# Designs tried in a protein design chat: VH-VL binders against q9h9l3. Part 31

Target 1, 176 residues: q9h9l3
Amino acid sequence: PRKMVAIDCEMVGTGPKGHVSSLARCSIVNYNGDVLYDEYILPPCHIVDYRTRWSGIRKQHMVNATPFKIARGQILKILTGKIVVGHAIHNDFKALQYFHPKSLTRDTSHIPPLNRKADCPENATMSLKHLTKKLLNRDIQVGKSGHSSVEDAQATMELYKLVEVEWEEHLARNPP
Short names: E, the ipSAE of ESMFold2; O, the ipSAE of OpenDDE; V2, 0.75 times the mean of E and O plus 0.25 times the DockQ between their complexes.

## First folded at step 20 (VH-VL; framework fv_amlenetug)

Design w3 (at its last look DockQ between E and O 0.75; V2 from the best seeds 0.00; counts 0 for: pae E 8.0 > 2)
Fold by OpenDDE, look of step 20:
Structure w3 (fold): chain C 176 residues (1-176), chain A 122 residues (1-122), chain B 108 residues (1-108)
Amino acid sequence: as target 1 above (176 residues)
Amino acid sequence: EVQLLESGGGLVQTGGSLRLSCAASGFKFSDYAMTWVRQAPGKGLEWVSAISGWGSTTYYADSVKGRFTISRDNSQNTLYLQMNSLRAEDTAVYYCAKAPWEFPGYYYFDYWGQGTLVTVSS
Amino acid sequence: EIVLTQSPGTLSLSPGERATLSCRASQSVTSDYLAWYQQKPGQAPRLLIYFASNRATGIPDRFSGSGSGTDFTLTISRLEPEDFAVYYCQQYDSSPYTFGQGTKVEIK
């Protein structure tokens, strides 16, 4: 079977009003939850809004952050040829300015069997926090210190593993 | 198995037009950006054009900009290169090449076709 | 554009020998967006290395890539008869994507 990884990114605000979401941290874990990558990333443009409450990113994290161009290369090297699991992963790819092949992408925010298992409407978009609590009985994204992309990536992988067999069979019968 | 098969090459006069095709199989065609790379006889490789998986973004080398048009039909798993106003320096083997992802940036080419020869004569 | 200069132009070696091919960039390729290709006569190029040092699927261990910044190297530890070909480096750090002029590895 093809190797599988999970990814989660944190973004800060750049641009004139801080409305542009720029990659500031990226975490990648393998199928077992082992961390393959976890780096703070320096956007090419000036940061206007760290969005710390959500991102967990602070100014001191950017002091030795990996330049975006270099980080992207490191990340793409890891993702190449793999099945990539994420939650609302389109946002991560957009911030990364990279789009993984759709057929090799798994978005846990759009998996009906996963929602069903969590007693949620199949076609609803549920948060990672909610699904993790319901299905894994674990609290993530707690406190005011912001999110942990490693924790989120691990949770995402564990959620997917709950429905992996069923969903992969579905995709095989109904390729996107 | 990934397969790329170019066609449409041939002899054409300067100022003429030609349309190349590349038939793809063995992978989900729309998931990957596609490129054209050419090689003049006895010379090196030159990037010509690229198109994103969904066809929403295209790129061209300065040497062909305004004369060549890249396109794709994902329903037919086919890549195209419309070449107009052809010049002698456009004479080359034209390769269809697959990118490793959909985004039309930061390409290397993991699979190549066998190429089709285009000869432009005065 | 980034100009890639390969050296030497021609490398004459015998089977079993070590081959070292150089690719120098006119400016830094900071993200290591550098690939190597092999092209045999009458054939299409084949990907050998991507991201400067990653071996493509199915490529033998005797092929290795190294380097960063402006200097990159392709090494063939022990030449096999089927390794005599032209080798190209290619950068994808910035558009337009450019190739080196190639190094021909020929049998001595």
Scores: ipSAE 0.883, ipTM 0.936, lowest interface PAE 0.6, mean pLDDT 96
Fold by ESMFold2, look of step 20:
Structure w3 (fold): chain C 176 residues (1-176), chain A 122 residues (1-122), chain B 108 residues (1-108)
Amino acid sequence: as target 1 above (176 residues)
Amino acid sequence: EVQLLESGGGLVQTGGSLRLSCAASGFKFSDYAMTWVRQAPGKGLEWVSAISGWGSTTYYADSVKGRFTISRDNSQNTLYLQMNSLRAEDTAVYYCAKAPWEFPGYYYFDYWGQGTLVTVSS
Amino acid sequence: EIVLTQSPGTLSLSPGERATLSCRASQSVTSDYLAWYQQKPGQAPRLLIYFASNRATGIPDRFSGSGSGTDFTLTISRLEPEDFAVYYCQQYDSSPYTFGQGTKVEIK
């Protein structure tokens, strides 16, 4: 079978009034949770709002950050040909200006068997924090210092493993 | 197994029009950007046009801009190239090629069709 | 537009020899957005290498790519009879995507 990775991104505000979300950090882990990539990324546009309370990104992180075009190339080299797991992963792909093939994409925010294990409605969109607390007995994203994309990517991979056998069999019968 | 099958090539007069088709199978068509690449007899490869997985973004080489239109029908797994105002320089084998993801920027072509010959006579 | 210049134009070698093919870009190619293709007479191109150094699915390990910026190399460590073909480099850093003019590898 194909190799599998999990991805998580943090965004800052660019554009008018800082409402555009631009990529400022990306973390990728392998199946075992080992970090394959973790870089601060400099958006090509002026940063209006670091969104530090949620993103954890501060001005000092941008001083030597990898420019977006270079980081995107590095990230796509890692993702190519692999099953990519994420949480609400469409937002991460949008920030990357890239959409991975749907047949190779797994979104833990939209997996009915995972929701069932958490005693949540099958069609509900559940937060990563909520699923991680219910199913892994871990608190992530604690405090107001911002999220850790490494922590979030690792949690996302562990969540997917809980339903991997069932969900991969389902997708084989019902190709996306 | 990925397969790309071009059709619609043939002999056409200068100033004429031709519509090429590429039938795709073995993958979820809408997940991938598609492209046309051509090769004049005895010459190298020239990129012609690309289209995103859902058709919202298109790109054209300057040599064909305004004359060629790329499109796709995701319900029929088919890529098209409408070629108008054909010139002798457009004589080539036209290949349909698949990108590795949905958006055409920053990618290469992992699978190719066998090509269809377009000959433009003056 | 980024122009890719391949050298040599023709490389005449015997089976078992090492082949070294060069691709030079007129401008730096960002993030190694460079691919290599093989094309045999009457056949479609076949992807060999992407992102300058990654082998495509099913490509033997005798094929390797290297380089960055403006200078890229395809190496075939030990030529086999099926490797005699034309090889093209391609950049996908910016539109229009461009190909080199090709290097023909032929039997001496």
Scores: ipSAE 0.013, ipTM 0.616, lowest interface PAE 8.0, mean pLDDT 88
ESMFold2 (binder alone), look of step 20: mean pLDDT 92; pTM 0.940

Design w4 (at its last look DockQ between E and O 0.05; V2 from the best seeds 0.00; counts 0 for: pae O 7.9 > 2, placed apart)
Fold by ESMFold2, look of step 20:
Order: sequence, then C-alpha cells, then structure tokens
Structure w4 (fold): chain C 176 residues (1-176), chain A 122 residues (1-122), chain B 108 residues (1-108)
Amino acid sequence: as target 1 above (176 residues)
Amino acid sequence: EVQLLESGGGLVQTGGSLRLSCAASGFKFSDYAMTWVRQAPGKGLEWVSAISGWGSTTYYADSVKGRFTISRDNSQNTLYLQMNSLRAEDTAVYYCAKAPWEFSGYYYFDYWGQGTLVTVSS
Amino acid sequence: EIVLTQSPGTLSLSPGERATLSCRASQSVTSDYLAWYQQKPGQAPRLLIYFASNRATGIPDRFSGSGSGTDFTLTISRLEPEDFAVYYCQQYDSSPYTFGQGTKVEIK
C-alpha cells in the first residue's frame, strides 16, 4: 500500500491553433489520499487556449507557476520506482513527456472489475466523473470553473482501492 | 535480479563493422529504455546511444551518428549496437545500461552490464 | 552540449575522513537532472545518486548529493575502505547525456 501514488494533470492548449495539450497543473497523492505534490506549471511555449472550462487554469495561475522542466523533475522524482495510478493516464504521461513502466502503471479507465462494479460494460472506457459518482457516491468536476487535479487524483486512488486486491492478482497472472 | 550481459566485442580493423548484443533478464525488458556507454582504456565514460522501451525513439552522440545504429528485439530481451565504419577512437569497453523508465528523453542508468571490449586496429 | 568538469582530479584521503567532490556544468542543468556513479577498477559503474540528491537502492546513507544549476557536490561523510574508487557525475537534462571526466578518491 505505501508504494502507490495516484496522479492527475490539467492541460492547456499550445502549438498551432492551441491543439497541443501541454501540462499546466499536476497533483500527486499517496495511498491514503494525502497530497504529495500540487503545482501550477508554466508550459515552455505560448499558451493559446487555457481551456479553463475543463482545466480550471487561468492566466493568473501562470504568473508564478513552476517552469515545466523544474516541475517535471520534481514529479519524476516522486514517481520513480512506484506503482502509479491514474485515469486515462497515457494523456498525463504524454503531457509530462514521460512514460512510466507499464508493469508499474494502473489505469482506472481500463479495469474490467471496476466497470463491473459500476454496472458498466467490462471493456468500456468510463469517465472518472461517472465512476466516482456511481461507486463513491461523490460528485467531482462540478460546474464550469474546471477540474481540480487534487480532487481527481484522490478519487482515482479510492476507485483503485475498490479493486486493488483482485486486479493486482490478475496482473500477477497476466503480466501486461 | 536485473542482469545485463554484453557480447560481440573483439578485434576489428579500421573501417570494419561489428555488432554488439546485450542479453537482459530480471525485469520486463520492453518497459525500459536502454543505452550504450563506452570507456576508452584509461579514460572516462562517454555516452553513445539510447533507445526507448518501444524502440521508436533513438538518440546518438555526435561522434557516432551516421555510423552506429541502436536497436532492440523485445521478444528476445536483447539490445543491439551495430557499429560501422569503425575508427581507432572507437576502441573502448562498451557497457549496456538500463534506464528507470520506458521513455522520457532524460536518462540516467540504474543498472549496468560488465562490458565487452572492442579494439579497432589499423 | 553540456560539459561537466569535476574537481579535484584526485582526492587523497584516509579512511574515516570526509570527501567532497565537485561537478560544475558549462550551462545550467535543470536542478535535479544530475546523477553520480562509482567505478572500481575492472568493474562497471554503479549508480549512487539520481535527481541530484536521491540515493539509489542499497546505497549507504554516508553518500549524499546536493546542488543545482551549474554546481553539484557528492559528499561521503566517513570514507570506508570500499569507497576508494573513481566517481563520475552525469547530466541527463538533454542529449547527449554527458559525464564528467571523473574524480579519483584514493587512499593516502
């Protein structure tokens, strides 16, 4: 239990027409949901679209945000050697320009036992909001002021705990 | 237990070619980026090349770019270095080393093999 | 390319003494993208420190790293007989992932 963390990131639009997703916030929690890291992060290139409706990121958050290279080092230092839990976590790793070992990665968007508990098709990709409401009786990502990556990381860890024993045994028998 | 075992070193003439191999065990090979680092006799360490866990991204030192090719066979847990157009200054012990992640573009090396000697003679 | 310069070239000390090894970069390295390795004669390098200050698995707590920007240090608080070796710093902020030229720690 003490070797797991959950991560969630918020992205803004950069690059041509704001279509590139760049990291603007990252939150990491431990097994118990305590916050290990939570920083606004300044992308190395011009922000074209803050995507505030979903990201919660506003211009004022970037004024004193941690530069991407520094934040990335801090984040990787925490993740190294740990089981990392996330939801659609490939997008988070892409924004970090980093890919954690697959054998140490857990993605709550693709866990059949978790979908089954939510009365969803086993192979469906379910949103974090839907799973959290259904299985934890909690509303996250409320309103149009954007997501909280702390809230989302905490929810992701709690969802994984619902299936942790079963899924870890499955992965031991069926290495990814 | 992580183990890396280099092979394929030996004596080769200037302009020749050689292929090094590194057999990996004790970890899921495709999860980790791999690298080659060399050390000329009596000299320090020099990074040579790196390859991502899936094999699609490769990096080379300027001194070997265009002459050396890094590759991997994840089904055989084996890393390769194809060395062409060899020069006297390529004489070194070549180490296979493992990075702690699949891809980052920023690599340090947490496990090393014992090395294989390449000697390039005129 | 980031050039790493280590000092001193050779450090002659007795067991039980404190060793301080310096690594200076030609341009700023993102704070924590710096590693330290130990190499004994006829052996492969061994990772000691990553992210400037994190000890690798199984490394004794007498080894510590610090620094940022262009200036980094490796400290061995109390030299043991097995610590007499060559030490290399390495940056991984960008390719090529350069090493310093090494510092030899030898018995006086």
Scores: ipSAE 0.317, ipTM 0.758, lowest interface PAE 3.9, mean pLDDT 90
Fold by OpenDDE, look of step 20:
Structure w4 (fold): chain C 176 residues (1-176), chain A 122 residues (1-122), chain B 108 residues (1-108)
Amino acid sequence: as target 1 above (176 residues)
Amino acid sequence: EVQLLESGGGLVQTGGSLRLSCAASGFKFSDYAMTWVRQAPGKGLEWVSAISGWGSTTYYADSVKGRFTISRDNSQNTLYLQMNSLRAEDTAVYYCAKAPWEFSGYYYFDYWGQGTLVTVSS
Amino acid sequence: EIVLTQSPGTLSLSPGERATLSCRASQSVTSDYLAWYQQKPGQAPRLLIYFASNRATGIPDRFSGSGSGTDFTLTISRLEPEDFAVYYCQQYDSSPYTFGQGTKVEIK
């Protein structure tokens, strides 16, 4: 089996009125939850909205942040050849301006067995916070200080591990 | 300043046991994975064992599996290597080394101790 | 396990010359999880390169790493007297986290 990593990104607002989501932090963990990558990232454009309440990003985090181009290269090196697990991961890839092969991507926001296990409708899109609470009895994204991408990536990996065997078998029988 | 100091080395007979220690300072010990690497006299480096920051995960080279046990006491900032059933080929300088990132799954090593010599005689 | 084979075994050069050291992996090292270390006589190893091409803190510019997959190279552009030592590559792609057998760079 391929090596597996989980990714979570935080974005800030750039462009007019801060509506463009730009990568400002990326965290990657391995199968055991060990951190492989955790960096603040400097967007190429001026930050208009730090979205601190959600992102946890503050201006001080950008002082020594890794330039986007450099960070992107580092992240892609880590992801290459691996199964990448994330929650609503299309947003992360979009912010990275990179799309991992679909066959090697696992989105915990679209795994019916995971929702079923959490007593949620199979076709519903549930939040990471909700699934984590229901299935792991863990509170994430608490407080007003914003999200921790490391915590979110770890939670995502642990959630996937709950249904890994079943879901991988399903994917093997139903290749994209 | 990061410091790693190995101890516990010495002369031991074949089949004997020895416990190595590595005292760490200058960093938050519990947040970093640690490793043991050994070097036989006049030979190259050989990876022996590694342990995650909180000790939940351990790794061993095949050559020491079942004989060596890596552990840590984070309250004492100390890494250990319990070596049992020692063999002549275990004779080496044993280094402890630190992983570069907090809670990292990257098992390369940015700081090393000066090593402690273990000699196994037949 | 991933076996790393370094070449040459010994490299005899003079100060000021360029040194090229090779590290070949028995299988692909994914994500460039490859490090280089320097070890001088009677000393512990020192990290030189990580992620195949990134210099560790405090490492002079004359040291550079390159390569991917199964073939990696450490280059010392202009040897200084203090650069004569043994160099090891190490993969951290998967356990066991193996080292190469080393290349000795000695003064001609």
Scores: ipSAE 0.008, ipTM 0.616, lowest interface PAE 7.9, mean pLDDT 93
ESMFold2 (binder alone), look of step 20: mean pLDDT 91; pTM 0.935

Design w5 (at its last look DockQ between E and O 0.79; V2 from the best seeds 0.00; counts 0 for: pae E 6.4 > 2)
Fold by ESMFold2, look of step 20:
Structure w5 (fold): chain C 176 residues (1-176), chain A 124 residues (1-124), chain B 108 residues (1-108)
Amino acid sequence: as target 1 above (176 residues)
Amino acid sequence: EVQLLESGGGLVQTGGSLRLSCAASGFKFSDYAMTWVRQAPGKGLEWVSAISGWGSTTYYADSVKGRFTISRDNSQNTLYLQMNSLRAEDTAVYYCAKAPWYFDSSGYYYFDYWGQGTLVTVSS
Amino acid sequence: EIVLTQSPGTLSLSPGERATLSCRASQSVTSDYLAWYQQKPGQAPRLLIYFASNRATGIPDRFSGSGSGTDFTLTISRLEPEDFAVYYCQQYDSSPYTFGQGTKVEIK
């Protein structure tokens, strides 16, 4: 069967007033939660706002960071041909300047059975933090020192596993 | 099984027009960018044009820009190439090919599945 | 434009032998954005390798790709009768996407 990975990204602000979101970290884990990729990434444009409170990215992380074009190639080599799981994953793909095939994409922010298991409205967009607390009894993204993209990718994979059989069968009957 | 079936080739005079079609099956058509590649008799491969999954972004080789238009109809799983102002150097087998992803804003593509091709001959 | 030059133009070998095909780029190809295709007479090209070293679906493990920068190699570790064909490299690092001129692998 087709291999499955989970991805999470952290972004910094570039462009005028730091309003453009540019990729600065990417983490990819396999089905078992083992880290396949975790790199700091140097955006091709000047960083205006590190957004450290949420991103966890600091100037020192950029000193030896992998240039965006190289990192993107490494990431795409891992994603190609696989089912890719993420949370609000459209934002991650936008930062990568890449969109994975919809039939191979799973977004834990938009899975009705997952919301139902959390006693949430089926069509609501729920945060990763909330779903993880409710369904896995774990606290992630604790404090104000920034998110861990490894932690978030691992949580996302565990959440998907809770509905994997049901949702994969649904998608087979109802191709996106 | 992925299948791509080209049609619409034939003999056309210089300055004429022709519309190629490519019928796709065996995959979710709208998930993938599509492309045309051509091969002149006895020669190598030349990339012609590409289009994103929803059709919002198109790319053309300089040799065909302004004369050829790529399009797609996702409701019919069909890719098209409208070829106008045809020249003798446009004579080739035209292949329909599938890219491995929906959209790359830089336009970077390799081609994981190919059709069997349709011959376009442009006579002077 | 990145020009890809393949060598040799023709490679005459017997079944069971190792084939080594070279593709050299006029400029560095970033992040291994390089693919290899096989084409038999009267047939469409078939993808063998993408990202310089990844085998495409259904491609036997006797096919392997390697290289980076300007120098890339396709290796067929043990030629089978069905492997005698023309092989093309292709870069997708920058537009226009270009192909090499081909290497014909023929039976000796």
Scores: ipSAE 0.088, ipTM 0.694, lowest interface PAE 6.4, mean pLDDT 89
Fold by OpenDDE, look of step 20:
Structure w5 (fold): chain C 176 residues (1-176), chain A 124 residues (1-124), chain B 108 residues (1-108)
Amino acid sequence: as target 1 above (176 residues)
Amino acid sequence: EVQLLESGGGLVQTGGSLRLSCAASGFKFSDYAMTWVRQAPGKGLEWVSAISGWGSTTYYADSVKGRFTISRDNSQNTLYLQMNSLRAEDTAVYYCAKAPWYFDSSGYYYFDYWGQGTLVTVSS
Amino acid sequence: EIVLTQSPGTLSLSPGERATLSCRASQSVTSDYLAWYQQKPGQAPRLLIYFASNRATGIPDRFSGSGSGTDFTLTISRLEPEDFAVYYCQQYDSSPYTFGQGTKVEIK
């Protein structure tokens, strides 16, 4: 059986008006929630907007941040051959300028059984915060200090584990 | 088990055209970028071209740019290389190779699986 | 482009001996985006190492990769008869993706 990891990334704003989302932190945890990777990452372009209230990223975090190109290699090394779990994970992959094989990707923002378990419409897009509260009775992304990508990755993995058996069976019958 | 099987190689005159095919099996074809790598007789390996999983992005070595076209049919699990304006220096075994992932921009490709190759000979 | 130079061109050794193969880059491969391949006569290349030091699936422990920047090394701790082949390094740090010219490991 293939090993699973969960990933969550934080992005800052780059480009002329800060509208480009650039990777600034990435966290990866294993099936048990152990941290495999957690690094601040320096975008290749000048940061215009740190988006701190959401990202948790501050200027001081970039002083010794890992250059994007190096960080991407480190991350890809970890993800290779794994089933990758994330929430709205297409955003993370876009920021990484990398896309994991779809057949090996699990997006908790698009798992109908998970929404059903949370008494939400199956085809609705629910936030990680909401699902975590409903199904794990845990508060994440609280305060004004921004998100913790480690916390979010761990929550994402735990959510997936709730529906893993059912969803993996579904995917086996209906491969993407 | 991952399998890649090249075909379409043969003898062609200088200035001629040839189309190579690579039949893939054992993995979700559209999930992975694919590449062509060639090897002239008795020589080393040379990267030729690459294509993203859905065919949205293609890449070419300068030596073949404007002459070769890489494409794929994901419904048939097949990779193609259309070679036009062939030259003597294009003579080589052409390998189909699988990348370990998909890239949206200029990719960082190593090749985890290779086909057996198909020989292309360009003569005057 | 990044030019990879492998040395030596030919390495003559006996089974059981240690093989050390060098791959030098014309400029720094900062992300360690370097792979090693093995090719036997009449066969397709086989992936040995990726990201400079990670063994591919199914590759024996006697194969190891090391190095960073401009200098990379493939080591075969104890040569087996089936290890006599040509070895290529390849960088994927920047396009075009280039290979070294190869090192032939032959039986003494």
Scores: ipSAE 0.578, ipTM 0.861, lowest interface PAE 1.1, mean pLDDT 94
ESMFold2 (binder alone), look of step 20: mean pLDDT 90; pTM 0.920

Design w6 (at its last look DockQ between E and O 0.64; V2 from the best seeds 0.00; counts 0 for: pae E 5.9 > 2)
Fold by OpenDDE, look of step 20:
Structure w6 (fold): chain C 176 residues (1-176), chain A 122 residues (1-122), chain B 108 residues (1-108)
Amino acid sequence: as target 1 above (176 residues)
Amino acid sequence: EVQLLESGGGLVQTGGSLRLSCAASGFTFSDYAMTWVRQAPGKGLEWVSAISGWGSYTYYADSVKGRFTISRDNSQNTLYLQMNSLRAEDTAVYYCAKAPWYFPDYYYFDYWGQGTLVTVSS
Amino acid sequence: EIVLTQSPGTLSLSPGERATLSCRASQSVTSDYLAWYQQKPGQAPRLLIYFASNRATGIPDRFSGSGSGTDFTLTISRLEPEDFAVYYCQQYDSSPYTFGQGTKVEIK
């Protein structure tokens, strides 16, 4: 069986009016929740909006941040050949300018059995915060200091593990 | 097991055309970018062209740009290379190669086919 | 384009010996976007190393990659009879993706 990792990224705003989402932090954890990667990342373009309230990113975090191109390489080393778990993971991949094979991707924002377990509509898009509270009885993304990508990645992995067997069987019967 | 099988090679005159095919199996074809790499007799390797998993993006080496067209049929798990206006310097074994992911840039090749020989003569 | 120069052109060694192959880039290859391939006569290339130092699946531990920037090295700690082949380095830092000219490891 392939190894699994969970990923979560934080983005800042670049480009005109800060509407472009650029990678500023990436965290990757293994199946057990151990941190494999956690780095601040310097976007190639000037940061217009740190989005600190959500991202947790501040100007001082960028002083010694890893350049984007280097960080991408480091991240890709870890993801290669793995099943990658994330929440609304298409946003993370977009920010990374990388797309993991769909057959090896697990998006916890689109797993009907997970929503069902949380007493949510199967086809609804639920937040990571809500699912984590409902199914793990844990509060994440608390306070005004912004999100912790490590915490979010760990929560995402734990959520997936709740439905792993059922969902993997489903995917095996319904290949893309 | 990943398998790549090239076909369509042969002898062609200068200025002629040829279409190569690569049949893929053992993986979800549409998830991965595919590439063509060629090797002239007794020479090294040269990157020729690449196509993204869904076919939305294509890339070419300057040496073949405007003459070659890469495409894919994901319903048939097949990669193609249409070669027009062939030149003597296009003589080579042409390999189809699999990328490890979908990526607009930064290709390396984790699996290769056996290759098909294209000979261009005057 | 980034030009990769491999050295030596030919390396003559005996089974059991250590092989050291060099790949130098005309400019810095950032993020270690460098791969090594093995090609035996009449066969397709096989991936050995990616990201300068990561062994591909199924590759024996006697193969190792190292280096950064402009200087990269492939090491075969103890040559086996099946290791005599041509080895290519390839950068994927910048388009066009280029290969070195190859190093032939032959039996002494």
Scores: ipSAE 0.573, ipTM 0.862, lowest interface PAE 1.3, mean pLDDT 94
Fold by ESMFold2, look of step 20:
Structure w6 (fold): chain C 176 residues (1-176), chain A 122 residues (1-122), chain B 108 residues (1-108)
Amino acid sequence: as target 1 above (176 residues)
Amino acid sequence: EVQLLESGGGLVQTGGSLRLSCAASGFTFSDYAMTWVRQAPGKGLEWVSAISGWGSYTYYADSVKGRFTISRDNSQNTLYLQMNSLRAEDTAVYYCAKAPWYFPDYYYFDYWGQGTLVTVSS
Amino acid sequence: EIVLTQSPGTLSLSPGERATLSCRASQSVTSDYLAWYQQKPGQAPRLLIYFASNRATGIPDRFSGSGSGTDFTLTISRLEPEDFAVYYCQQYDSSPYTFGQGTKVEIK
């Protein structure tokens, strides 16, 4: 079997009125939750809105941040050839200016067996915070200092493990 | 199993036109950028053109800009290269190549077709 | 435009020998955006290495890549009969994406 990693990203606002989401932090963990990558990333464009309440990103984090082009190369070296797990993972890939092959992508926000396990409608889009509380009895994203992408990536991997066998079998019978 | 099969090569006169096709299978075609790379007989490789997974972004080498048009039909899993105003220096084997992701940005070519020969006689 | 210069132009070796191929860039290549390809006579190129040092799927361990910045190396630790081919480096750091002129590895 292919190796599996989980990813989570934090974004800041760039572009007109800060409405473009640009990558400012990325964390990647392995199957066991060990951190493989965790870096602050400097967007190539001017930061208009740090979005600190949600992102946890402050100006001081950008002083020694890895430039986007370099960070993207480092991240893609890790992701290539692996099953990548994320929550609403499309947003993370968009910020990376990259889309992983669908057959190697797992999105915990859209796995019907995971929703069923949480006693939620199978096609509902559930937040990472809610699923983590219900299924892992953990509180994440606590307080007002912003999210931790390491914490969120670790939670995402643990959620996927709850349905891994069933979902991998489903995908084998129903290729994307 | 990824397969890329080029067709449409042949002999054409200078100033003529030719349309190359590349039939793709074994992967979700619309998820990946596609590229044409050419190789003149006995020479090295030259990047020609690239297109994003849904065709919104196209790129051309300066040597072909304005003369060649890259396109794709995702319903037919087919990549195209329309070549107009052909010159002797366009004589080459033309390879269809797959990028490892959707955008033709910062990318290499993980799978290649076997190529189709275009010969432009003066 | 980033120009890639490969050396030597031709490398004449016997099976079992070690091959060392050089690729030098006219400007620093960011984040190791460099690939290596093998092309046998009458065949399409085949990806060997991406991101300067990552082996593509199905590529034997005898192929390895190294280097950064402007200097990159492809090493074949023990040449097999099927390894006699032309090898190209390619940068994908900036458009236009360019190839080196190739190094031919041939039987001595």
Scores: ipSAE 0.134, ipTM 0.715, lowest interface PAE 5.9, mean pLDDT 90
ESMFold2 (binder alone), look of step 20: mean pLDDT 93; pTM 0.950

